Miniprotein binders against q8wwc4. Designs and how they scored, part 26

Target 1, 195 residues: q8wwc4
Amino acid sequence: STEEKPQQHQKTKMIVLGFSNPINWVRTRIKAFLIWAYFDKEFSITEFSEGAKQAFAHVSKLLSQCKFDLLEELVAKEVLHALKEKVTSLPDNHKNALAANIDEIVFTSTGDISIYYDEKGRKFVNILMCFWYLTSANIPSETLRGASVFQVKLGNQNVETKQLLSASYEFQREFTQGVKPDWTIARIEHSKLLE
Below, E stands for the ipSAE of ESMFold2; O stands for the ipSAE of OpenDDE; V2 stands for 0.75 times the mean of E and O plus 0.25 times the DockQ between their complexes.

## First folded at step 16 (miniprotein)

Design k6 (at its last look DockQ between E and O 0.76; V2 from the best seeds 0.00; counts 0 for: pae O 3.0 > 1.5)
Fold by ESMFold2, look of step 16:
Parts: structure tokens; sequence; C-alpha cells
Structure k6 (fold): chain B 195 residues (1-195), chain A 101 residues (1-101)
């Protein structure tokens, strides 16, 4: 270790990018292939993942600003209803920590994919996306203990100090014939900031 | 043959990967050029921890339908995950060339 800022920063970014789960990758690709082969030949999990990253940045910003009316077409009604009280009650620094700038999302991964039918025979797909992002918000690190997978420590002598947070967004789409092809966010979790 | 794929997927969800593979083996025996079944067999072999068989099955699919881009993309992604980056790049280049034709 040394006081050379460029060397320490480069090494930190390398370890963050090195964590992957090859078993989860295969299981995700099996389900993504089934969606492509039997539901929608235009579906691509890599394209979906990039779009989900954009949606996360957009929705998390609106959520931090309490612009719930703009979320009605993007987030499931029951989820938005539950979020209104929780987000409005947060301290301002916790609200600011919800917002993820697209340039500061350092890691994204695809979690579980669920393919299922409901009791009426409607076909659904749920895709869980996990995001890790940096924030400059003043959040005491002890209140974020559940988000300690990738702690990026930046020295104040040469580099800004930022906190690393995680969030999970679950996307849902109905693939029943004749239904409009829209993805809705059915679950939102932020780094113990929201339950 | 969609029902065969869903039968195999249900066995897979129950943790019965070998039974899921047997369903695909029987399907391919009856329909040797069923590309979707070969693709799923490749993924199932990869999860079983047999990357050699996974590659072999996907190369069989390529030999039967060398014009189908999705098999090249899938093999490229599989090789990338296995750390075989040079080999993965050649399949990605093949997929791109076929897409432009």
Amino acid sequence: as target 1 above (195 residues)
Amino acid sequence: TEEWSWKAFEKYKQGELDKALEIFKELVKKYPDHLEALALMGLFYLEKGDPRKAIEVLETAISMAPEYVFIYKMLGEMLQELGKHEEAEKYRQKAERLRNE
C-alpha cells in the first residue's frame, strides 16, 4: 500500500469487477432461452439488462424526489402504495441515497428469472435485477450494514469519499397472447433504506 | 415439441437435471435437427458441469444449421463464461457476419 492514488483506485475497481457466479449465469441463460424460444423471439437478456439499468437510474431518481405520480405507469400500484409512506418518512439524506446516477452504477447482475402461470392461465415472467452504485449522500455506514458486499473505500487525501449501496428491482411482464408487451416493476428494495 | 421442453424444464425445477437431459436426448433422437432442443441440452450439460459435452452438442447444432445466428451467439457467450475469450470472439464474429448477410 502507498499514497499513490492511481494505483490504489485501479486495484479497488478490479476486485469489484471480479465477482461473478457461473452457476447463476447458466441458470439465468436457460430461462432466458426459454423466453426467447417460446415467448418472444425479440427477447434478449443482455438487451433487457441494459434497459433495466436505465430504468433503475430513472425510477430511483423519481422515487428520491417523491414524484410518485410519474411512477404509476412504471411501478405496480400495490408496490407504489407501500413505498409512498416509507419514502416520504425518510430523512433527506436517505432519500438522496435512493437516487442512482447511471454513471455511478458500478455493477449489475441478473438474479432469479421466474416463468409461471397464474390461476387464470395468464403467462408471466419476473426478472430480478441487482444493482450496486456509489453515492455521495451523507449516510452513516453503520446503518447500511446489510449492503457490505462491495465496500469501496476512497481516500480523502487524493480521491473523493463515496458509499457503495445496492438495490434490487424485480421486473414483470405478461406474455399472454394479445396483451401489450410492457414491463412493470413489481418489487423495489434499496440497501436496507427500504424493506 | 414445446411440451417436451416444458416437461424437461419441470424436471429441472425439481432438481432432476439428469431426467431433464433424458427427455431432450429422446427428443433429439426422434428429431435430430431440433435446434432448440440441442441448444437447451447444451445449457443443461453446462449446468451439470460437463462443458465438453455442452460445446459438442452446440457444434452439432451448427453442423446441421450453419446459418442460424442464435447458436453462434450462444456458443460465444458460453465460451466467454468459460474464459476461452479467443474462441468466443471467433463465434461472435461469425454471428455478426451472418447477421449482415
Scores: ipSAE 0.426, ipTM 0.791, lowest interface PAE 2.0, mean pLDDT 79
Fold by OpenDDE base, look of step 16:
Structure k6 (fold): chain B 195 residues (1-195), chain A 101 residues (1-101)
Amino acid sequence: as target 1 above (195 residues)
Amino acid sequence: TEEWSWKAFEKYKQGELDKALEIFKELVKKYPDHLEALALMGLFYLEKGDPRKAIEVLETAISMAPEYVFIYKMLGEMLQELGKHEEAEKYRQKAERLRNE
């Protein structure tokens, strides 16, 4: 009776991508508290992070499809212009690799939070969000120096070879009376794809 | 009061945490019931590596205003990140109890 060694399945090695330096985590929480205290009493960094994850999945998909017109309300004009030029020149496999499905996002972290006033006294908050996601796009390893290749079984699906990619999206909101309370994406970086 | 908090925050951004804390101490001395100042001061004590003082200050803030229960939750999360899991759980439980009261 061959004792089928229980396949030590889903240790999703949470690649503990380095716990954000506890100091950075505390700093982020302090700044998040400042946003709550002085700008928006409904602000929650947890809820924001979830919304940002959804926005990332949506925007990245539209970028991969070159649907730039659908991004005009979501992404800053200058950023969108630059992205249009960069993304259109990408190979199809690289374009496909821009897209992150929500289920393919393996890690989300809050990067830096910036609170600043401009010369006109307008108040701005910028929140940098970092995402790690798996792509099935076949990108040459030479282009993705240091990208980890993982064999991942997502749910009941077959074992697929996926590459871990990262993206950084900076969300900006103006906190001025009478200004629409919308977050816009002020910066998009896809490591190794949009360099 | 907001201006003072921003001054303290600017000192913090400059890496002058002790000066930032002094500004908050002065503000709290002048306005003992300023909940936001107390909360921020508590968080700054955490940043300084003095969780005991942070707890003291944050508990004072929460005692004055139950709506600040989220501070206990946040403190719990911070303590968890610092590897203090038992203490983190204590504060999460306290936050939950305070929400249900």
Scores: ipSAE 0.090, ipTM 0.564, lowest interface PAE 3.0, mean pLDDT 81
ESMFold2 (binder alone), look of step 16: mean pLDDT 75; pTM 0.647

Design k7 (at its last look DockQ between E and O 0.38; V2 from the best seeds 0.00; counts 0 for: pae E 5.2 > 1.5, pTM E .717 < .8)
Fold by ESMFold2, look of step 16:
Structure k7 (fold): chain B 195 residues (1-195), chain A 101 residues (1-101)
Amino acid sequence: as target 1 above (195 residues)
Amino acid sequence: TEEWSWKAYEKYKQGELDKALEIFKELVKKYPDHLEALAMMGLLYLEKGDPRKAIEVLETAISMAPEYVFIYKLLGEMLQELGKHEEAEKYRQKAERLRNE
């Protein structure tokens, strides 16, 4: 029978589905339920994921601009220190590729969720979020091995070549009673850009 | 029950899946409607590579709390992955009915 969708949308959707293991999806939902049951009756993985997407767009932009002072309240101190050295040594086109425009994030997925107590009895949750986004940054294909190149329809029938990149941000929150309910980014990976 | 759940979670965190599972099994034996323990048992069976037992435990959870819409959605997706499409559609339809009630 005939294809149901335009070729570019079908290819992008199939790539996304190929990275989402259904058993991993089940594990994520059960762990999200446990956070709700044991730590916070206001917790919602859907609301968290929407907020994490906004945070990714914001933080990745600040990283690309080397505005590390603005990241001190959002990113863990040790992570930010390591990022300063890596990001400032990147060529400008690689720095530009770090930034993800919110409208060009084509797929988000929840990776590992870790629920744990430290030695002092403090309660923590870590949530790994994976983002796939399009960039117009001019990066040589040999430098970004494994990156996919797509033609994307922009505006009124215009077609532009874009590269698909991925990033993983790990969010951490302390759920100990009496602690301010803030999420901090405890790990940042931009595949092929910050390795 | 909270102390038992925490003890089992410590074993799970340490990677002692069988010990964690034993604690949750005893908890459910004493408190059959303990939804958190049933959900953790489902996760443990998945991590041990036994999705069939995970489904069975989650079906027990919905028998105890039939208004938990997310469990029906979860079962639908899991059964779809296992190729049991008729059973998967049954649970997805139930989830939609509960959402609209």
Scores: ipSAE 0.087, ipTM 0.508, lowest interface PAE 5.2, mean pLDDT 77
Fold by OpenDDE base, look of step 16:
Structure k7 (fold): chain B 195 residues (1-195), chain A 101 residues (1-101)
Amino acid sequence: as target 1 above (195 residues)
Amino acid sequence: TEEWSWKAYEKYKQGELDKALEIFKELVKKYPDHLEALAMMGLLYLEKGDPRKAIEVLETAISMAPEYVFIYKLLGEMLQELGKHEEAEKYRQKAERLRNE
């Protein structure tokens, strides 16, 4: 009777690299509180972060598909123009690597929050969000210097080789009476892909 | 009150944490129920490395305005960051209950 050794389910230690610098955490919470106190009493950094994650997944997918017209209301005009040129020139594997599915996003962090007034007295809030996601796109290691290659088994699927990528999206909103309360993406950075 | 809060925040941005705290202390002295000042003091005490005082100040804020969901969320998140998971959960649950009311 061959005792089948119980296959030790390798608990994929999600290395939550979430060492949020405690100082950055406090700073973020201070700024988030200021937004709540003086700009929007319904503002929640947690809810914002979830919405930003969804927006990132959506926008990154559209970018990978070169659907720039569908991004006109979501992304600042100047940014979209620059992205159109950069993304169109990318190889197909790099374009594919821009897309992040929600299930492929392994980490989300709030970066810097900026609150500023312009000379006309308009109030603006910018929130930088950072995303780490897994891609199945085959990108040469030379282009992805320092990208960690992970063998990930997602559920009952076969072991797939995935690469960890990062992206930074800056969201901007104007807090002026009579202005539509919409967040727009004012900056997009995809490390190693849009450099 | 808003002007004073921004003045304190400017001091904080300049790295003058103690001066920012003093401004908020003065505001709270004049306006004991000033939730914004209390919340900011809590966060600033946390940054200063005094989590006990941070918790105390936020609990004071809760006592002044027990209906405000934001304060419960902030305290819950702070406690979570401090590794006080059980205490954090109590405040998160309270915040969730208040949101649904």
Scores: ipSAE 0.519, ipTM 0.854, lowest interface PAE 0.9, mean pLDDT 85
ESMFold2 (binder alone), look of step 16: mean pLDDT 75; pTM 0.666

Design k8 (at its last look DockQ between E and O 0.39; V2 from the best seeds 0.00; counts 0 for: pae O 5.3 > 1.5, pTM O .729 < .8, other shape alone 3.024 > 2.5)
Fold by ESMFold2, look of step 16:
Structure k8 (fold): chain B 195 residues (1-195), chain A 101 residues (1-101)
Amino acid sequence: as target 1 above (195 residues)
Amino acid sequence: TREWSWEAFRKYKQGQWDRAVEILEQLLSENPTHLEALALMGLLYLEKGRTDKAIEHLNRAVSLSPNYVFIYKLLGEMLQELGKHEEAEKYRQKAEELRNE
């Protein structure tokens, strides 16, 4: 949200154990192939992931601003109702930490993909997306171990201290024949800020 | 034949990789041009780190149906992950050309 001079920011690549696991990458592609083959020939996990990143930046900003009415079309009603009380009761610094600027999302990974049928035979796909982002918000140092604080160089040679946070958003779509092809956010978790 | 590839996926989900491959091999012995089976075989071999067999099966799939944009995208992404950037770019370019048609 804070506008800086148009100067280049250094981007930090983050790798945690299990986060860049090549086996998980392959398993994700197997499930994406099955969605493509049996559900939707226009489906692409890479295109989905880019859209999910945009959705995360947008939704997390609205959530930090307590603009819950604008979230009603994007987030499942039950999830949004549970979040309203939790977010509103947060200190302002924790609320600000929810927001992720698109340019400060340093790592995105696809987690579990669930392909399943419910008891009525409706076809569902759930895709868990994990996002790691930098924030200037001042919160207690309970955050990620070993890399909770980063130094970021500004264009004027100053060093800025930022915290690394993570969030998990689960997207759900019904693929049943005749149903409108909409993705809804069915779960929102912000590590240490929202559980 | 379509239910056989779905059955192979079920065995794979149960941790029975060898069974899944056996099912797909039988499917391919009856239908050597089954594109979904070739693609799934390629992905299963990739999971076991048998990259040469994975590329072999995916290339067979694109040779049989050169309009399968998804498979070109998968090959490009896989080759990029393996550091073979020049080969990856050719497959990504082909996928883009097919999307524009």
Scores: ipSAE 0.185, ipTM 0.624, lowest interface PAE 4.3, mean pLDDT 77
Fold by OpenDDE base, look of step 16:
Structure k8 (fold): chain B 195 residues (1-195), chain A 101 residues (1-101)
Amino acid sequence: as target 1 above (195 residues)
Amino acid sequence: TREWSWEAFRKYKQGQWDRAVEILEQLLSENPTHLEALALMGLLYLEKGRTDKAIEHLNRAVSLSPNYVFIYKLLGEMLQELGKHEEAEKYRQKAEELRNE
C-alpha cells in the first residue's frame, strides 16, 4: 500500500515585493485608524482587505460573464451602466481577462482612503483597493503594453503562460444613522482592458 | 468639538494643510484629550513627512486610551514600517498584555 505522500502544494509565494511607499502604508493605516475612531469601532483594515479581495473576485467574474443584473446590489448604478457598455463591446478574450480567481490574485494593496462629507452632512468613506492577478487569457502584447508575461507552473501542471493584470476597485460606505451598513463598489478600473 | 475636527479634515481635503493644523491646534488647546483631533493631527504631520510629530500625537492618543488594543497595534505597525523595530516591539507587547487582561 504505497502511501501517496500528500503533494505539498508549494504555494509559490510570488513575493511581489510591491513595497508600497512606506509613507503611503503609514498614511493608509492612519486613515484606517480614523475610520475606526470616527465611524466604526469594528473596522479592521485587514478584514476589509480580505473582504474586498473576495468581492473583487466575485464581481470581476460576473463582469466577465456579462451578468450585470447580479451586480446591481454590489456596484453603483452609474458605474454599472458605464461598465455594461464597455464590457459588452470587449472581445471575448478581454472579457475573459476581467475575471480574477481568488487563487490567481498575487497581490492586494490598499490604495487611497478618503473620508468626506456631502452638502447634506452625510458621511462617506471610500477605500481604493488595488489587485494584481494572473490571467490565462491570450491578450495581444500590443494591447497590454508593459504587461509582464510570466511562465507559471502551478503545482504539477504544465508551465502555463500567464499575464499579470491589475485592477482598482473603490469601495464606498455611508456612515449615516439608519443607513444600511453596506459597502458598494463606486469605481472599477481594469488597466488596459477597460480604458 | 466633533464639528471642528471635521472642519479641519475638510480643510485638509481641500489641500489647505496650514488651515487644518490651525483648527486642530485650537481644538487641542481647548480640549487636549480630543482623541480624534490627535489622530488627525498625526495624519497631517505624516503627510508633510514629519513622522516624529506624527508619532508624538499618536502616542498622546494612546496615553489617553490605554484600553484600546487597536491603537497600540497600529502604532506598533507604523513604527515597524518606519524602521523603529525596538519601539514597535514595545507597543506590540503592550497590545498583547491588554488582550490577556
Scores: ipSAE 0.022, ipTM 0.402, lowest interface PAE 5.3, mean pLDDT 78
ESMFold2 (binder alone), look of step 16: mean pLDDT 71; pTM 0.595

## First folded at step 17 (miniprotein)

Design m1 (at its last fold request DockQ between E and O 0.90; V2 from the best seeds 0.00; counts 0 for: pae O 1.9 > 1.5, SAP 72.495 > 70)
Fold by ESMFold2, fold request of step 20:
Structure m1 (fold): chain B 195 residues (1-195), chain A 101 residues (1-101)
Amino acid sequence: as target 1 above (195 residues)
Amino acid sequence: TEEWSWKAFEKYKQGELDKALEIFKELVKKYPDHLEALVLMGLLYLEKGDPRKAIEVLETAISMAPEYVFIYKLLGEMLQELGKHEEAEKYRQKAERLRNE
């Protein structure tokens, strides 16, 4: 009950809110600087991360509502097609667990950044973003083995029990001269829900 | 000189940090105020586990272009990751002073 939930929250919070890998921090900064220096002087990893967090909240909510038509401009066609089948097969409680409220995203991290050219010489950047968020969805603990339970205080007297989930979204943008600067989502993973 | 940075980055992706660093050293020898090379050198020194040299190189970049806010922000972040919070705050203050100017 009370002690179990605070203890699990504290243990999981340390894992989720632990420091980023220092080597990964340096590697992302090298690549972010190269993008700024040579691709787009208006690029900022900080601003990108803020926008990616907002996009995650928006896209995950639309995904949970099965509003796939609204995702066609945001998610790569092949990814959306595969997700449509996986999401529609989920129980309603699992679908609801996909949605991340922006205020309940407790940890974000920048993962790998890929800078590359395709066979046509087009410039691409892929940025992997990892998000950890709390959900009140009714998910059986056995279905989400390894998931952690958090107690969230609502006002002075109320306690709400929540589960911690994670997702990884890979964003892609073409930086080729003359191309509109749009980010699309090229990969979506929701741990334990869309595996 | 952008081509030099990408050549160094290819060595870096192959795990050849020392070779990437030597390319930037040669670039800075020819162009001592080349900010991109200095910043990348600083980050490479940090990945090699030489934070003292990383800070030294970024402070060299500051001495050559003291108006550039992003270098102070980068140093502040680097010092935070190293646990040197008092020094990190000093660079954040310098960045804020430049923003107000």
Scores: ipSAE 0.531, ipTM 0.834, lowest interface PAE 1.3, mean pLDDT 80
Fold by OpenDDE base, look of step 17:
Structure m1 (fold): chain B 195 residues (1-195), chain A 101 residues (1-101)
Amino acid sequence: as target 1 above (195 residues)
Amino acid sequence: TEEWSWKAFEKYKQGELDKALEIFKELVKKYPDHLEALVLMGLLYLEKGDPRKAIEVLETAISMAPEYVFIYKLLGEMLQELGKHEEAEKYRQKAERLRNE
């Protein structure tokens, strides 16, 4: 009776040492607190970030599938129009690489938070979220200058070569009385794919 | 009071951290219970590299507004970043208790 030693699934915690510059952490917290204090008492940057991660996974998947009609409520019209042209012209492997699965998101960071007033006195908050995710799409290394090719063994699956990609999504909300309290995506950038 | 916070924030955006702190100090002197000013001062002290003063100010904020879960979470996060895991856990537990009430 050969006692099969339990294979310790070494969860290779890819410690993405996101050197969150402590200064950036403080800045983010200051701005988040300003949002909480003066715009929305229910605002949580942590909860927002989680929601943004989910939105990113969803939107990026829809983009990869060219399902632009399903994005009309989520993405600003002008941005969606520009994306439709860009994404449609992409090779299939690049389209596939746009999709980020939630489980393949390695790192999420809050970028810049902008709070501004327009000339009409409308208040806007923009939050830039940055995502790093793994793609299994075969993108030639020449096009992905600096994409670290990681051999990631996800679970019991064969060692798949994955590439690390980044995306930036800017979320916008208007804080005007009577305006629907919805976040919309005001900017989408996928490095190396949508350039 | 909101206007003062924005003025201080503008100074902060301009890289004038000390001026921003001065504005908040004046505001807190005039309005000792001004929660937003206290919290922002705490964060600014942290950025300035004075975590002791940051904690002190935030503890003052908590004492004035114990119902605000946000402050406990912020302290917890800050303390964790400072490597004070035990103290951080204490504040996280407090935040969790308050959220469930």
Scores: ipSAE 0.441, ipTM 0.822, lowest interface PAE 1.0, mean pLDDT 84
ESMFold2, look of step 17: ipSAE 0.474; ipTM 0.809
ESMFold2 (binder alone), look of step 17: mean pLDDT 75; pTM 0.663
ESMFold2, fold request of step 20: ipSAE 0.497, 0.489; ipTM 0.832, 0.817
ESMFold2 (binder alone), fold request of step 20: mean pLDDT 74, 74, 75; pTM 0.653, 0.648, 0.662
OpenDDE base, fold request of step 20: ipSAE 0.120, 0.125, 0.167; ipTM 0.612, 0.617, 0.653

Design m2 (at its last look DockQ between E and O 0.02; V2 from the best seeds 0.00; counts 0 for: pae E 2.5 > 1.5, pTM E .787 < .8, off the site)
Fold by ESMFold2, look of step 17:
Order: sequence, then structure tokens, then C-alpha cells
Structure m2 (fold): chain B 195 residues (1-195), chain A 101 residues (1-101)
Amino acid sequence: as target 1 above (195 residues)
Amino acid sequence: TEEWSWKAFEKYKQGELDKALEIFKELVKKYPDHLEALMLMGLLYLEKGDPRKAIEVLETAISMAPEYVFIYKLLGEMLQEQGKHEEAEKYRQKAERLRNE
């Protein structure tokens, strides 16, 4: 398994990069600069991305364990309510596929950044983060149509299969004067598992 | 200056890209080194589907603020998408050299 981990990681990175949109990358980098310039001089997209990766690993594990009460301070209530219904309807092996081990997240990208005001003049920033991770969960390949499947050989007798899955977590922070600077997860998508 | 930036940002938020661009053009005329305005103009031109004008504005930005390495990386990516590979590589190499300063 360890002999092929660097090769599997490298192949996975190349496949994910094939879906990159370079012009959208430029847009998000300019928007990250604007957050720094207008909202928070200590904001760093690099530091945010590292924290978002940790949050993804933590939240995805709690989702797989159906520990929804522990998610109430991290995930918006409306989103969590909808996730409870969808997650509890999944077979156990699909629930296990939700969990992303931090060491098996092979690619992280910043998607869209949105800066907007709501009807009451509250100021928001939304940052979409996309994660690609490997899982050994025992799920049928036909259920994950279009997902990349990797096989890792463990000795001459066994071949362990790992599947490449993706998830998108949208983080939101209110920058309105006087509001505590907390990030909340406002949207969760697990491709092929949760929509 | 700050009032102009907020007025233009409000127009951008409302999707009034041409109005926001007009405000930033006047701001840059008065303050040619206003980096935030130049970067927003670049973003607005991208939103309007005019990457060539976005490149021109970002090139103005690096001439005014040559220490911001990330702008060279933006230009490299945009020029690569335009098929101008030699010019894109020039900016990517400039970004790498500036990391060594």
C-alpha cells in the first residue's frame, strides 16, 4: 500500500487539476485581496484554507457518526436540519464514506468567494471550499457513477480499493460592525452521496 | 476616496458593473496608485468578459505596486489562458524572482 501511495496521490492530483478553472482562480484571488483590504487586515486565504481543511475533516467525521448535536455551533441550523434527514437515510457504508481523514485529503481548492449585504445591511463573506479525498469505505462502484476508483495492492493476495470523492463546504462570516468574527458552515455538499 | 470606493462597491454588489467601473475610472484618474481600485477594475472587466482590459489594468497595478507578487501570478494565469505563453512565463518567472528579492 505504501509503495503506491505517492503514485496514487500524484495521479489523483493530476485528475483534479484537470477540472480547474483558471479564470475563476484569478477572480477568487482578487476577492481574497479585497477581504484583506476592506474587511480584515489579518485575513489570509492560505491560513483560511488550512483551517477549512481541518474543519472539513472534523465536520465530515461527525456527520458520518450522526453526531448532529455537536455540529450545532459549526453548521447553520437550516443546513443541519436538512442534513439530518439525508444522512440518516444513507446506508451505513455510505455514511462511512462521508468521513474524510485529514491525511487522505489529496486536493483542496478555493472555489467562489461572495461578498454581499443582506436586506438589513448586514455584511457577509462566503467562501466555497472544495475538497477531494480518498476513502476505503465499502460502497458499490455502480452507486458512485462517475467517481474515480483507485486500487491499492496489499501483498499479492489482496487489492484494497480506494475511491476518490469530493465535497464542497461553504463558509460564511458576518463582518457587520459589532458582530463577533465567527465562521459558520452555510452549505455542505458531498458529491454522489448527498448531492 | 473611501466614499468613492463604497459607492462603487455598492454598484458592483447590485450588478451595475458599468456604473461601478465609471466610478473607479474617475478614482484612478485622481489617484493613479490606488491599488484597490485597480484590482476592482480588473475584477469588473473579468465579470464583463473582457480579459484583455483586465490584463491592462493589472499591468498598471504592478507598475504602481511592484512589490505585490500575487499580481504577477494573476497576470501569468490570465496570459496563459489567452494563449500568450511566452509573456505568461515571463510574469511567472518575475514572481519567482521576487520571492528571492
Scores: ipSAE 0.388, ipTM 0.780, lowest interface PAE 2.5, mean pLDDT 79
Fold by OpenDDE base, look of step 17:
Structure m2 (fold): chain B 195 residues (1-195), chain A 101 residues (1-101)
Amino acid sequence: as target 1 above (195 residues)
Amino acid sequence: TEEWSWKAFEKYKQGELDKALEIFKELVKKYPDHLEALMLMGLLYLEKGDPRKAIEVLETAISMAPEYVFIYKLLGEMLQEQGKHEEAEKYRQKAERLRNE
């Protein structure tokens, strides 16, 4: 009679700081302030957002090129494994559409900021970033409901078709003493491409 | 701004383009100098098939941020499609000048 030790479901206490304030902007600012106050005195959401934009452009380009080995330090292992399977199976036009050039990023926004403690007392901060970008990849409109094909006729050159795409990247950092202060990408979503 | 952008993003992901546009309209009403919101609104109007509103919004955006060569190109093309060849040429020339700087 082997006594199955009850797997203590370690309840990750997500401290949802339920600030009832309906204004998510204020919530984001408060969370950013909390990061500054308790975790990193040098933290700037503005600087972070710029860095995240650069990271997004770089990572998305590498994804489009199937250069998964170059992403091992930037993207969480589990996420990278899942992406490798998904991206490899994509048509070439869809792969190309993953790439966002910095100059083609139209809009960057901070989504949600999450602060959580694990059972080992490790502190994590997750910041979800949302990007809107243009792709020159020709994705058939039938596959991308609502991707407006912008035919951009740049002069006498061939009509370049640009489509508006969106992506969300979640950046994670551990705030534990002695841990390298690096942000890693813990989640990647490319709407319409990696569904 | 970030909250509204997130909400708009979620609405857009859901295929609710009109709702996303309404959120951005509110954002721009509150923050009329929000360049990124104006740019995105312009693109969303294009996606909606309203080139007139797209041009209007993008002209506002470019007035605030003349460094965005892309907007000039987009405006040039849109204006050309609307038969406004002289205005289109002005934007193309401006885009070309900015690329060479």
Scores: ipSAE 0.172, ipTM 0.619, lowest interface PAE 1.9, mean pLDDT 79
ESMFold2 (binder alone), look of step 17: mean pLDDT 75; pTM 0.648

